# VH-VL binders against Riboflavin kinase, part 2

Target 1, 134 residues: Riboflavin kinase, of Devosia riboflavina (a0a087m355)
Amino acid sequence: MGIRLSGCVIHGDKRGRKLGFPTANLSIAPGVELPPDGVYSCIVWLPGQTTHHGATASVGNNPTFDDVKERRVEIYIHDFDGTLYGHELNICLLTRLRDMRRFSGLDDLTGQTERDVAQSRAMLAHHALTGLLP

## First folded at step 5 (VH-VL; framework fv_roledumab)

Design q20 (from R1 with heavy chain G100D, light chain D92E)
Fold by ESMFold2-Fast, scan of step 5:
Structure q20 (fold): chain C 134 residues (1-134), chain A 121 residues (1-121), chain B 107 residues (1-107)
Amino acid sequence: as target 1 above (134 residues)
Amino acid sequence: QVQLVESGGGVVQPGRSLRLSCTASGFTFSSYGMHWVRQAPAKGLEWVATIWYDGSDKQYADSVKGRFTFSRDNSQDTLYLQLNSLRPEDTAVYYCARTDIWYADYSFDYWGQGTMVTVSS
Amino acid sequence: AIRMTQSPSSFSASTGDRVTITCRASQGISTYVAWYQQKSGKAPKFLIYYASTLQSGVPSRFSGSGSGTDFTLTINSLQSEDFATYYCQQYESYPLTFGQGTRVEIT
């Protein structure tokens, strides 16, 4: 069921917080297989919790100077406001909602983010996710 | 198995009213946005109206705004489209269709078989 | 409203042909385009979303491409069950709009 990943929250772009959608940026090992780049419905387990939270994830590759690909997953955790920097998260990517795309401006980005989050919320309400563990 | 079944079509005179229904089964109805799309004889598809999964947002084509009313009853898995002040140009097969948030925003992944509305003197 | 224009409006093809249908938006719509197949007397069937993503269960001979204003639907090696009318639809903004349709007829 889905794609299981884990990673350490690293510092990242704070732009999402200004738009009302703060994200956690996960550092994923270069050798770990990721699904195609895109936006995904997602569930996340916070440190020490067995109960999951709904989330919206974006997946993209970020190459580095040392001949390795640094992979990045950004997670907006629904209805959560807190600090996760330096903590490990476990996540499950469930369904790909759309391709990555370029935005024409801040309003375009904000509107699409609102739609992505709404789609993720409704999708998660649609599926039985009871009993899933980290 | 996803099914959408439309009913309520018929033949009416201009200025009269009809109420269309669409009964959904095989999925969690309350988690999906729903649409009405119509097709006049030998013509293409025309979007009529959209209702969000909880009924909080409704959008209408300008050609039907003020005359048609879209509603849903999530407890009965049923959509309604109230057609008032019908005109000959409203003659069409009316389809209900689902927005699958798993795949696309405002695209239509499942359609009913359609119900025919004929407006003539 | 965003106008969607398809070309050609109709054409004849034979089994085994590669066919391409074009759809042009009157303004930029990114990749918010879906494609549908409609057979005579039937409801439309969902084929493609986000311009190029194939719906689950749709044969791989179907493909979509494009972004911005110009989009194409391609059927590689046309099969007998593919004779139908095809519609593009934008979902960038309300009102939602469809192309006028392209009818693919047997020779």
Scores: ipSAE 0.005, ipTM 0.519, lowest interface PAE 16.4, mean pLDDT 81

Design q21 (from R1 with heavy chain G100S, light chain S93R)
Fold by ESMFold2-Fast, scan of step 5:
Structure q21 (fold): chain C 134 residues (1-134), chain A 121 residues (1-121), chain B 107 residues (1-107)
Amino acid sequence: as target 1 above (134 residues)
Amino acid sequence: QVQLVESGGGVVQPGRSLRLSCTASGFTFSSYGMHWVRQAPAKGLEWVATIWYDGSDKQYADSVKGRFTFSRDNSQDTLYLQLNSLRPEDTAVYYCARTSIWYADYSFDYWGQGTMVTVSS
Amino acid sequence: AIRMTQSPSSFSASTGDRVTITCRASQGISTYVAWYQQKSGKAPKFLIYYASTLQSGVPSRFSGSGSGTDFTLTINSLQSEDFATYYCQQYDRYPLTFGQGTRVEIT
């Protein structure tokens, strides 16, 4: 896919995710066309850095709150422990891993998130080998 | 360095009002949900209210609904809690607290020092 | 409202002791539990979230466990700075609720 987006990190939805996978919720400019809802392998450039970081992105409504009206982009940055609130991130969505789905609770969400992150890491390694990554 | 500093507490008679403030520094205030939590003398912690990062959603404990009003001014990095129709049962140290770094998680990762509100006849 | 009940309410311990504090929810809350430490006259300090995830900077002697309705905070080898009151908190749903606290006193 190679879809490039940028946005400011803002406070997330009312129901959080497992905190072992902290996510950055991006405020995307009005009118920017988002890809289909789903989970994506992703790379991100942190403020002031020229190198990218691996990430796992979700596009759509919060999976635990299907009554949320706006679509969102949330990003888990691999091997990053911190906050980027108020910072602008540049991202590239690479491969759609799966459709969005509802979860029965935090344990279900956590288990799927672990699988998503593992798959994203594998896809990013594959992308590096095939010359897709910069 | 994250800092939250509460002010505005004092001693008042039942039925009167106070306005508490919390000044934030060391982080992007406008990106975080914020909370008020209180603690009565020799008692435990009691959640009072939550406000979304942009002020668009607010939640209140049933004991304070209709009497307390939570607001924020993101341009000044300041929270406000308007306490009306105060009762002796509202006597407590009032803390402002930040939503955990992990977004909409409603655990509290940083707390202010607290400001004392005493309601007595 | 979800009631959070801690046990014991207080106990005495010595440095080097392994101490365990329990927290029980009146209904299932999955792993939506945080733990806080509060020293006399001070604001609470964040220790643990999602029942078992240690906050950055918190010593490894602290650990949490549990899911559903029964949760535990363990301090593997109590240090002098650990004498404090400990609170659990659920954040599964509003209203947010805390346990009544467990005071750990020096013997």
Scores: ipSAE 0.006, ipTM 0.555, lowest interface PAE 11.3, mean pLDDT 81

Design q23 (from R1 with heavy chain I101V, light chain Y94W)
Fold by ESMFold2-Fast, scan of step 5:
Structure q23 (fold): chain C 134 residues (1-134), chain A 121 residues (1-121), chain B 107 residues (1-107)
Amino acid sequence: as target 1 above (134 residues)
Amino acid sequence: QVQLVESGGGVVQPGRSLRLSCTASGFTFSSYGMHWVRQAPAKGLEWVATIWYDGSDKQYADSVKGRFTFSRDNSQDTLYLQLNSLRPEDTAVYYCARTGVWYADYSFDYWGQGTMVTVSS
Amino acid sequence: AIRMTQSPSSFSASTGDRVTITCRASQGISTYVAWYQQKSGKAPKFLIYYASTLQSGVPSRFSGSGSGTDFTLTINSLQSEDFATYYCQQYDSWPLTFGQGTRVEIT
């Protein structure tokens, strides 16, 4: 039923806000097994909530400027606009949408992000209708 | 289209200082992390420093920590590398290079042509 | 620091040859490897990222493979413009590190 992860929201790149897709950068606990790097459709449980929200996640290794290596999960929570820094999020990665890739610039990144979010929304809607959500 | 042009290299004696510059054009400079990479004569590539897109985070190779300072001016599309307390082993061609957008992809897609720093008596 | 070791350090090849260059990381780095080509007196040129993804504009005769600790750059049919030094680079963790380079020379 997908891959369940938890992590604390840490400081990250503010670029998502400039593109209209603010993201939460998660610090994943040591020893947790991550799926292959890529972009995933995802659901997330916000602090203190029992219902889930749709999200789009990227999974990869992201060396930190604090000289601490951490596996990275970065998520855009659909239809959410708030600050989660310092809080723990629980998530479930459901479907791998594509490989990680390099972008030729902000327009290329923005266009791909829009496509990723659209695909994630469609996948999650399909899962909801077919009863395949965790 | 994308161009990076280094300048400021030269011949100096040990213990002296130089300031290198890198002027960027053909892309939105403020959206990219940037690097300095050096190459000593007849040697391989050595990463020197990385600066995040807004200048808030920096990483330095241990060999240059405390002596080199990396900075950027996003309003002028320019990088600076201040080289202090230069040593003969700092002799190298210094390249500036661009990193990827998003996902902390620290591979280098565009490089300048380099500027030569020679430290000798 | 993660050490990147290339093999061989140099070799001679002829146009039309299939060339294989190997890069080994001192610890697991997933697919966080890039490859660069450098011609004498020139800046390095970006070839491959994420171990196997070819940069746009790079000829299809170049390919990369590998994951974990063992990585390979292959040139399917060597052309005269391919005589150069090739470098691998890991971007899994700080500090960023390069292999020592592999020189591909005529004869």
Scores: ipSAE 0.006, ipTM 0.606, lowest interface PAE 9.6, mean pLDDT 82

Design q24 (from R1 with heavy chain Y103F, light chain Y94F)
Fold by ESMFold2-Fast, scan of step 5:
Structure q24 (fold): chain C 134 residues (1-134), chain A 121 residues (1-121), chain B 107 residues (1-107)
Amino acid sequence: as target 1 above (134 residues)
Amino acid sequence: QVQLVESGGGVVQPGRSLRLSCTASGFTFSSYGMHWVRQAPAKGLEWVATIWYDGSDKQYADSVKGRFTFSRDNSQDTLYLQLNSLRPEDTAVYYCARTGIWFADYSFDYWGQGTMVTVSS
Amino acid sequence: AIRMTQSPSSFSASTGDRVTITCRASQGISTYVAWYQQKSGKAPKFLIYYASTLQSGVPSRFSGSGSGTDFTLTINSLQSEDFATYYCQQYDSFPLTFGQGTRVEIT
């Protein structure tokens, strides 16, 4: 079920921790078809593990520079506090929660992020996800 | 491929000002937080300031608050550090550095060569 | 502020030696520690992050360990290019802080 992706964790901005939601930026191979831009409920397999973890993913473009045309996938792994730079993560995007948005300020962004994570957690809690492998 | 080049250092008397610049190349500059770190002659490393990827948040060491101003121009891939009311204890090599890892980790994965600021009377 | 204390401040070693440098935080910082190498007259170079993860391109003779308050950088078999000053840094919280440095000298 869902959309399966894999990618290596790359260096990115640190905005998620300021909001209490640190994220991993994934480098997705050229030519891989990504789902529509948006925020998704997601599960992720940490390196070498067969047990998945709940996550919230954002899929979108970085429109800031014309020299880099790749789309980005950022993952907030629920109840995980650590670093995975250079490791390959396997993920499964399950439910699209909302469209990408622009925010009026940090409070607006923080409030929406809290709602996104809460919705993601609720979706994952009601699914039978046992036995899924990377 | 990742390059950071500092400029603008020099010798000044106490109370004067300098403007440091750091030009970045080889990566998507607007996607990374950036830092200034300094090192006094024969001393260790001291963090000076951090700026968020979009310039919306800035952190400063207590020793420089109110005197130094950090800014960035994402259209030019350039950082600026305005040094005002300089003191002899500000004498140091000033490095710009890129934020290293995600999960809001503020390590420094790439460093410029540094630019020397000497404050003497 | 979180104070980072390195030991020893300096020591002499020979090529082929196993070298250990310790870093202690004044409070718990989980694994949010990075290590840097600085050669005379040069900018620091990133070695390790998350206490134990090697940066790409760093030789495998370097390793890091620790969590909480006590952290260690080990160089398994010292090479001539490893004579340098080494710094630990915490990135658990602002202000960001470095250890005072450990100088590894020949002989």
Scores: ipSAE 0.006, ipTM 0.541, lowest interface PAE 11.7, mean pLDDT 81

Design q25 (from R1 with heavy chain Y103R, light chain L96Y)
Fold by ESMFold2-Fast, scan of step 5:
Structure q25 (fold): chain C 134 residues (1-134), chain A 121 residues (1-121), chain B 107 residues (1-107)
Amino acid sequence: as target 1 above (134 residues)
Amino acid sequence: QVQLVESGGGVVQPGRSLRLSCTASGFTFSSYGMHWVRQAPAKGLEWVATIWYDGSDKQYADSVKGRFTFSRDNSQDTLYLQLNSLRPEDTAVYYCARTGIWRADYSFDYWGQGTMVTVSS
Amino acid sequence: AIRMTQSPSSFSASTGDRVTITCRASQGISTYVAWYQQKSGKAPKFLIYYASTLQSGVPSRFSGSGSGTDFTLTINSLQSEDFATYYCQQYDSYPYTFGQGTRVEIT
């Protein structure tokens, strides 16, 4: 039922805040198997909470020098306005929404992010209705 | 439309310095990472350096580390590559190129025309 | 560093031919591969990224495929403007590396 991961929040890309979609960047331990790179509907448990929050996650790695690979999950937590730097988050990746792709500019990125979040919200609502949320 | 224009190349003796510039137009420069790529006469392409959109992350090829410095001025839509301690093997056409906004897209989507750097005695 | 090896280094073809160029990475790079076309005296032109995604404005006769270590660029029905040198490039990890190039010459 989805892929459960945990990771520590490190400083994310400030660009997300300028687009209205602030993200938490999760550092995933080496050796942990991640699903294929892509965008996922996701749920997140904040520190000390048993109630989950809806989220939209991107899974991939960032370039590193000397062939060292660093895996990261970048998460936009829906309807959440707070700071999580230095905290460990637990997440569950539920549905793969799309592959990674190129963007022609900020408007294209913003439009795709809006569609990703809308699709993620719809999938999470569907899971809630069908009893498929963990 | 997206345009990148390099300048600053020339003929210099070994050990000298040059400053290359790349002026960008037709896109929001401050939102894109940028690269320098070079090509020696009759040879293939060699990545030289990458600078992230805000200047916070810079990566250099081992062959140029400590000699070349990459910088950007987002207020002027301009990139700079400072070439120090030039060697004959640095002789090449130097291209600036743009990277994409997303991880899948960190390749070189638009290239300038190039500027020739010749290092000879 | 990740070594990118293209095959063949050069070959002759005729207009209308289907042309296939291969690129091998020395280690797994997922789909973080781009392809470029370079004509004599010109800057490289972006063709394909993420192994198989065609850049906007590039003719549909160009296609890419592959993942992991083996990648292919295909030009279906070669046109006169396609005689050029083609490069693959990995952007999985630094340093970014290019293949040595494949020159497609007219027969």
Scores: ipSAE 0.006, ipTM 0.598, lowest interface PAE 10.6, mean pLDDT 82

Design q26 (from R1 with heavy chain A104G, light chain L96R)
Fold by ESMFold2-Fast, scan of step 5:
Structure q26 (fold): chain C 134 residues (1-134), chain A 121 residues (1-121), chain B 107 residues (1-107)
Amino acid sequence: as target 1 above (134 residues)
Amino acid sequence: QVQLVESGGGVVQPGRSLRLSCTASGFTFSSYGMHWVRQAPAKGLEWVATIWYDGSDKQYADSVKGRFTFSRDNSQDTLYLQLNSLRPEDTAVYYCARTGIWYGDYSFDYWGQGTMVTVSS
Amino acid sequence: AIRMTQSPSSFSASTGDRVTITCRASQGISTYVAWYQQKSGKAPKFLIYYASTLQSGVPSRFSGSGSGTDFTLTINSLQSEDFATYYCQQYDSYPRTFGQGTRVEIT
């Protein structure tokens, strides 16, 4: 079920932190196939845990120097407040919620993030997730 | 292919004004946050101002608040920095620079060549 | 404001040397550090972000490390084009602040 990925947390999203939705950016090993760009409902396992946490993930291209795009996996872990830099996370992407898009301003970003998280929570609440392990 | 070209610098007396411009090409300008950074002769780099990709958020260094105004015209791919009430200590090369990582994650990934502002008494 | 302090202020080196520049933040900034190279009379060039991630097109002899308050930039086997001033910069909070710079000079 779903798409399983793992990676080390390399930073949080400054925008998300300011807006109350801090994200963990995963460094995924070279050559690992990522799913299509989009926002996903997701579950995550913290280091050493078999209990999963709900999350909302974005997979998308990141504009970089020299016009080279790097695809990022960023995760907002629901109801979690902590620092995970340098830790390896295991995740499972479950349902693609929408395509990636740019935003017209802070209100648009905040409103869409709230909707994404609400939809992710609803999807996770209605899925049979019993027995899933890292 | 990404280019930032500053213009509008010059020599002015204290108390005068200048408008600096930065013309962007080779990327989707409206998708990036932009910055001004200055460097006084033989000194280090000093951040001056930041503007979000759509102009909705602006930040200024305390040394220039109330005197400098940052704006952007996304239809013309151009930044403006209005310098008012100039002081000798504002003498510097002024660079425009692009946000490199995310719309609000402010690494300065591409820089223009700079334009010199000299304020002489 | 977060103060960024570089050491040394200048470094004399020869081609082929290994050069290490340090940067210390006055408070914890996680990995929100970038490094820049500036050659005389030129604009700064972006080298490294998130403390250790090398920008595309930057030679692999450059590397960065660190987290929290202590950061380093290393140049293995210095080349003639590497004689320049190097700056660290934090982007954890406003105002954005730079180190004072480290000049790498030919011996």
Scores: ipSAE 0.005, ipTM 0.523, lowest interface PAE 12.1, mean pLDDT 80

Design q28 (from R1 with heavy chain D105E, light chain S93N)
Fold by ESMFold2-Fast, scan of step 5:
Structure q28 (fold): chain C 134 residues (1-134), chain A 121 residues (1-121), chain B 107 residues (1-107)
Amino acid sequence: as target 1 above (134 residues)
Amino acid sequence: QVQLVESGGGVVQPGRSLRLSCTASGFTFSSYGMHWVRQAPAKGLEWVATIWYDGSDKQYADSVKGRFTFSRDNSQDTLYLQLNSLRPEDTAVYYCARTGIWYAEYSFDYWGQGTMVTVSS
Amino acid sequence: AIRMTQSPSSFSASTGDRVTITCRASQGISTYVAWYQQKSGKAPKFLIYYASTLQSGVPSRFSGSGSGTDFTLTINSLQSEDFATYYCQQYDNYPLTFGQGTRVEIT
């Protein structure tokens, strides 16, 4: 059920923190097939924990200053305040919420991120209620 | 309840200007992106322009870019569309519309009644 | 620009009929399609978004489906208030574009 991925948390561009949604960028092993670019409702297993946390994930490309483009998985872990740099995370992408979009500045990005997180929370609550979580 | 009311339409000769306005009520106007969509007599819908909730970003259809200017006054819950260098092809009913939310962003969830702009020789 | 083509352009139907309107995008737009109903002399009304999600207050006889390039609006049992022109709209990319409309007329 869902798409399971694992990756090491690396430092991101910090846009999510400016929007009020700090994100963890995952370094996924080369050759792992990623799902289509988009925003997903997601669950995450934190290091040393047996229970999962709700999350909102984006799958897309991330241009670098040297023009090297790479696809990345970026996750906002709901209700989590800690720092996870250098740690391995296990995740499960559950429901594709929308395609990736270009944004007209940070305010547009902030508004859409708030909507994405709210929708992700609703979908996860629905999955919990219906027993569809893995 | 959400309400949008357009005004400012009329009959003008080619090359003239008009200013359309749209007054919003029943929702937090400053939190929503807004759009203008037009419809020529007996024809379909054509998107004209989009303005973000804070006015910081504006998008225009190529057919009106450089001639039309979209603005908003969040303190008065009002939109303005300045129409310059009007052409016969601009003849249409002009609607203001609110952007949708949650997967409906950049679609039009509420519409005004429209205001008619007629450009004739 | 992404062209949206509706089929048919018009047709006649009777109350109780199941009617289907199709909309084709010139390129892939995922599920970013909305549908609107417009009655003569009136502003359009929002029916469906995200290809298949009904707007609050829209009767359940309306449904949408499709993804990619091919989309369908279905009215399961046509009512007298449903005679109108229907438009699809893509919102995957600027410029925002509409189909040419499908007019549903009473038989």
Scores: ipSAE 0.000, ipTM 0.526, lowest interface PAE 15.9, mean pLDDT 81

Design q29 (from R1 with heavy chain Y106W)
Fold by ESMFold2-Fast, scan of step 5:
Structure q29 (fold): chain C 134 residues (1-134), chain A 121 residues (1-121), chain B 107 residues (1-107)
Amino acid sequence: as target 1 above (134 residues)
Amino acid sequence: QVQLVESGGGVVQPGRSLRLSCTASGFTFSSYGMHWVRQAPAKGLEWVATIWYDGSDKQYADSVKGRFTFSRDNSQDTLYLQLNSLRPEDTAVYYCARTGIWYADWSFDYWGQGTMVTVSS
Amino acid sequence: AIRMTQSPSSFSASTGDRVTITCRASQGISTYVAWYQQKSGKAPKFLIYYASTLQSGVPSRFSGSGSGTDFTLTINSLQSEDFATYYCQQYDSYPLTFGQGTRVEIT
């Protein structure tokens, strides 16, 4: 799977403490068709850069915090701790890792996020070895 | 340990120029947006300017736009604020500050100790 | 620009008191509010972001609440090191703006 999207990083609608996995909330251009809800391994191109970074993306409503009617794209960029608010990012969603699910609380969300990121890293490493990364 | 150290302040006459510097250590400087915030004697905090992590975008308070120029050198982990056409009302302690991460976005999670700029005749 | 108004501008308190500082935005800013503590002669210190999230290392006696236009910072059981000036800041939109500050003085 290889789905290319572009969007401007906007303020998140998340509450609470930094989880160790800060996410960028992506405002997608009107008319762009999103893939099915789920968690994806992905790559991202930061503004002005020619090389990509690994990332983990979620597509869909946030079922844990709020009953949001509009679909969101949130990305956690691996090993990046900088500022991106207001910038446009280019991303490519590569592999769907799992369905979206509800969480019973912050610890449940954090634990699953750790597993998602680990799986995303493994999948991206696999793609790099097989020459499938763009 | 995140550390920001400002320098370059001093006493100048109206219409003169100063260049402030801020040296960063303890974090990946090139990954963070940075800010300048000032505080006039016995007054509150006033945001001055913001610069993107790569220097590609800059925002300025209307009170300083056209007179102040913000820049950064990511190879030296240093910020610069060029103050031109200084006015008495620019008298303040100038702080550099690091932007927060994601949920803290354009808030200021670490601050330097400040450098004093006094504009007096 | 979004105006942030704090109340009161100053007040006297004693150690052990519970103190509340209010911050009001001139328009809705969701929860994009941070709070800072500034001691005399020192740089501001980051306390709270996203209206109610406590920064790592900040004592649990500090708490924030609110959304939309009305926000509060509460210090439960004031300690001697808490006598300082407190500022709210909105980060919903540019220009970034601070409240005028609330000075918490020893009685």
Scores: ipSAE 0.007, ipTM 0.568, lowest interface PAE 9.5, mean pLDDT 82

Design q3 (from R1 with heavy chain G33A, light chain S30E)
Fold by ESMFold2-Fast, scan of step 5:
Structure q3 (fold): chain C 134 residues (1-134), chain A 121 residues (1-121), chain B 107 residues (1-107)
Amino acid sequence: as target 1 above (134 residues)
Amino acid sequence: QVQLVESGGGVVQPGRSLRLSCTASGFTFSSYAMHWVRQAPAKGLEWVATIWYDGSDKQYADSVKGRFTFSRDNSQDTLYLQLNSLRPEDTAVYYCARTGIWYADYSFDYWGQGTMVTVSS
Amino acid sequence: AIRMTQSPSSFSASTGDRVTITCRASQGIETYVAWYQQKSGKAPKFLIYYASTLQSGVPSRFSGSGSGTDFTLTINSLQSEDFATYYCQQYDSYPLTFGQGTRVEIT
């Protein structure tokens, strides 16, 4: 069942994601094997919790100026309001939904994110996830 | 309907202590980072402290570090700010405020009415 | 600490005027800027976040712009309820810092 990862929520560029879908950027250590770049349906365990939340994750190469490129996991947690910055999240990537793609602007990004989240919710509804621990 | 209500302010002499409280309602308190912001009479806004949603991380302005202690009781939806070794320059209205919904968004989307702390001899 | 400097410090205006308030950061902060309105004796009210995103319920005559070090709050057609002090705030890094405020007064 899926791929289990953990990472610290870090401060990042969130301008486009502020339009309806707040995301957490996770810093994953360079030595950890990540799945192929793409968008995934996902579940997340919040710090100290044994119950999970549905989520939509992107795995990709996030370039940073003046540093070695580090692959990062970015996650939108469904139906969650709150602050996670600086905390370690445990996640499970379940189904790959699509390849990463370029966007022509914020509206294009927001529209695709809406489709990704809808697809993620649909895929998660097909899994027996009750009682799965972090 | 988000509501934040501060209490505990008053008039004290320099060197004394006060404990401020902020009671929250209308949202899942345990999921939000919370803040204290103060404003001296006829002056601007000054950030004082931030406490993480579970209390595990706290940040303080240099001007209050070592004197003020921030805490929270998630079971009671309440914030506390312990003010020790008060100085005349700590005289201000103290507001509690909620962080915004988006991760790492340290903008303050809801504010309480404030409670006045006056430090005078 | 990142210093936030507002200009002007005070502004006299009439209803119907277009008012522009500028906020400058002492270093690059991308778009991690919020704006607040404070009326005399009241708590601040949240207006704008991420430099240009209007908070739900805030009138469309308010707008924000900017990136990096220079940010602007604009009120397109000033109404009587808009006479207040306005503050910018950066949230790029700790310590969180506010501008000194810009008072918008009736002429």
Scores: ipSAE 0.007, ipTM 0.592, lowest interface PAE 8.9, mean pLDDT 82

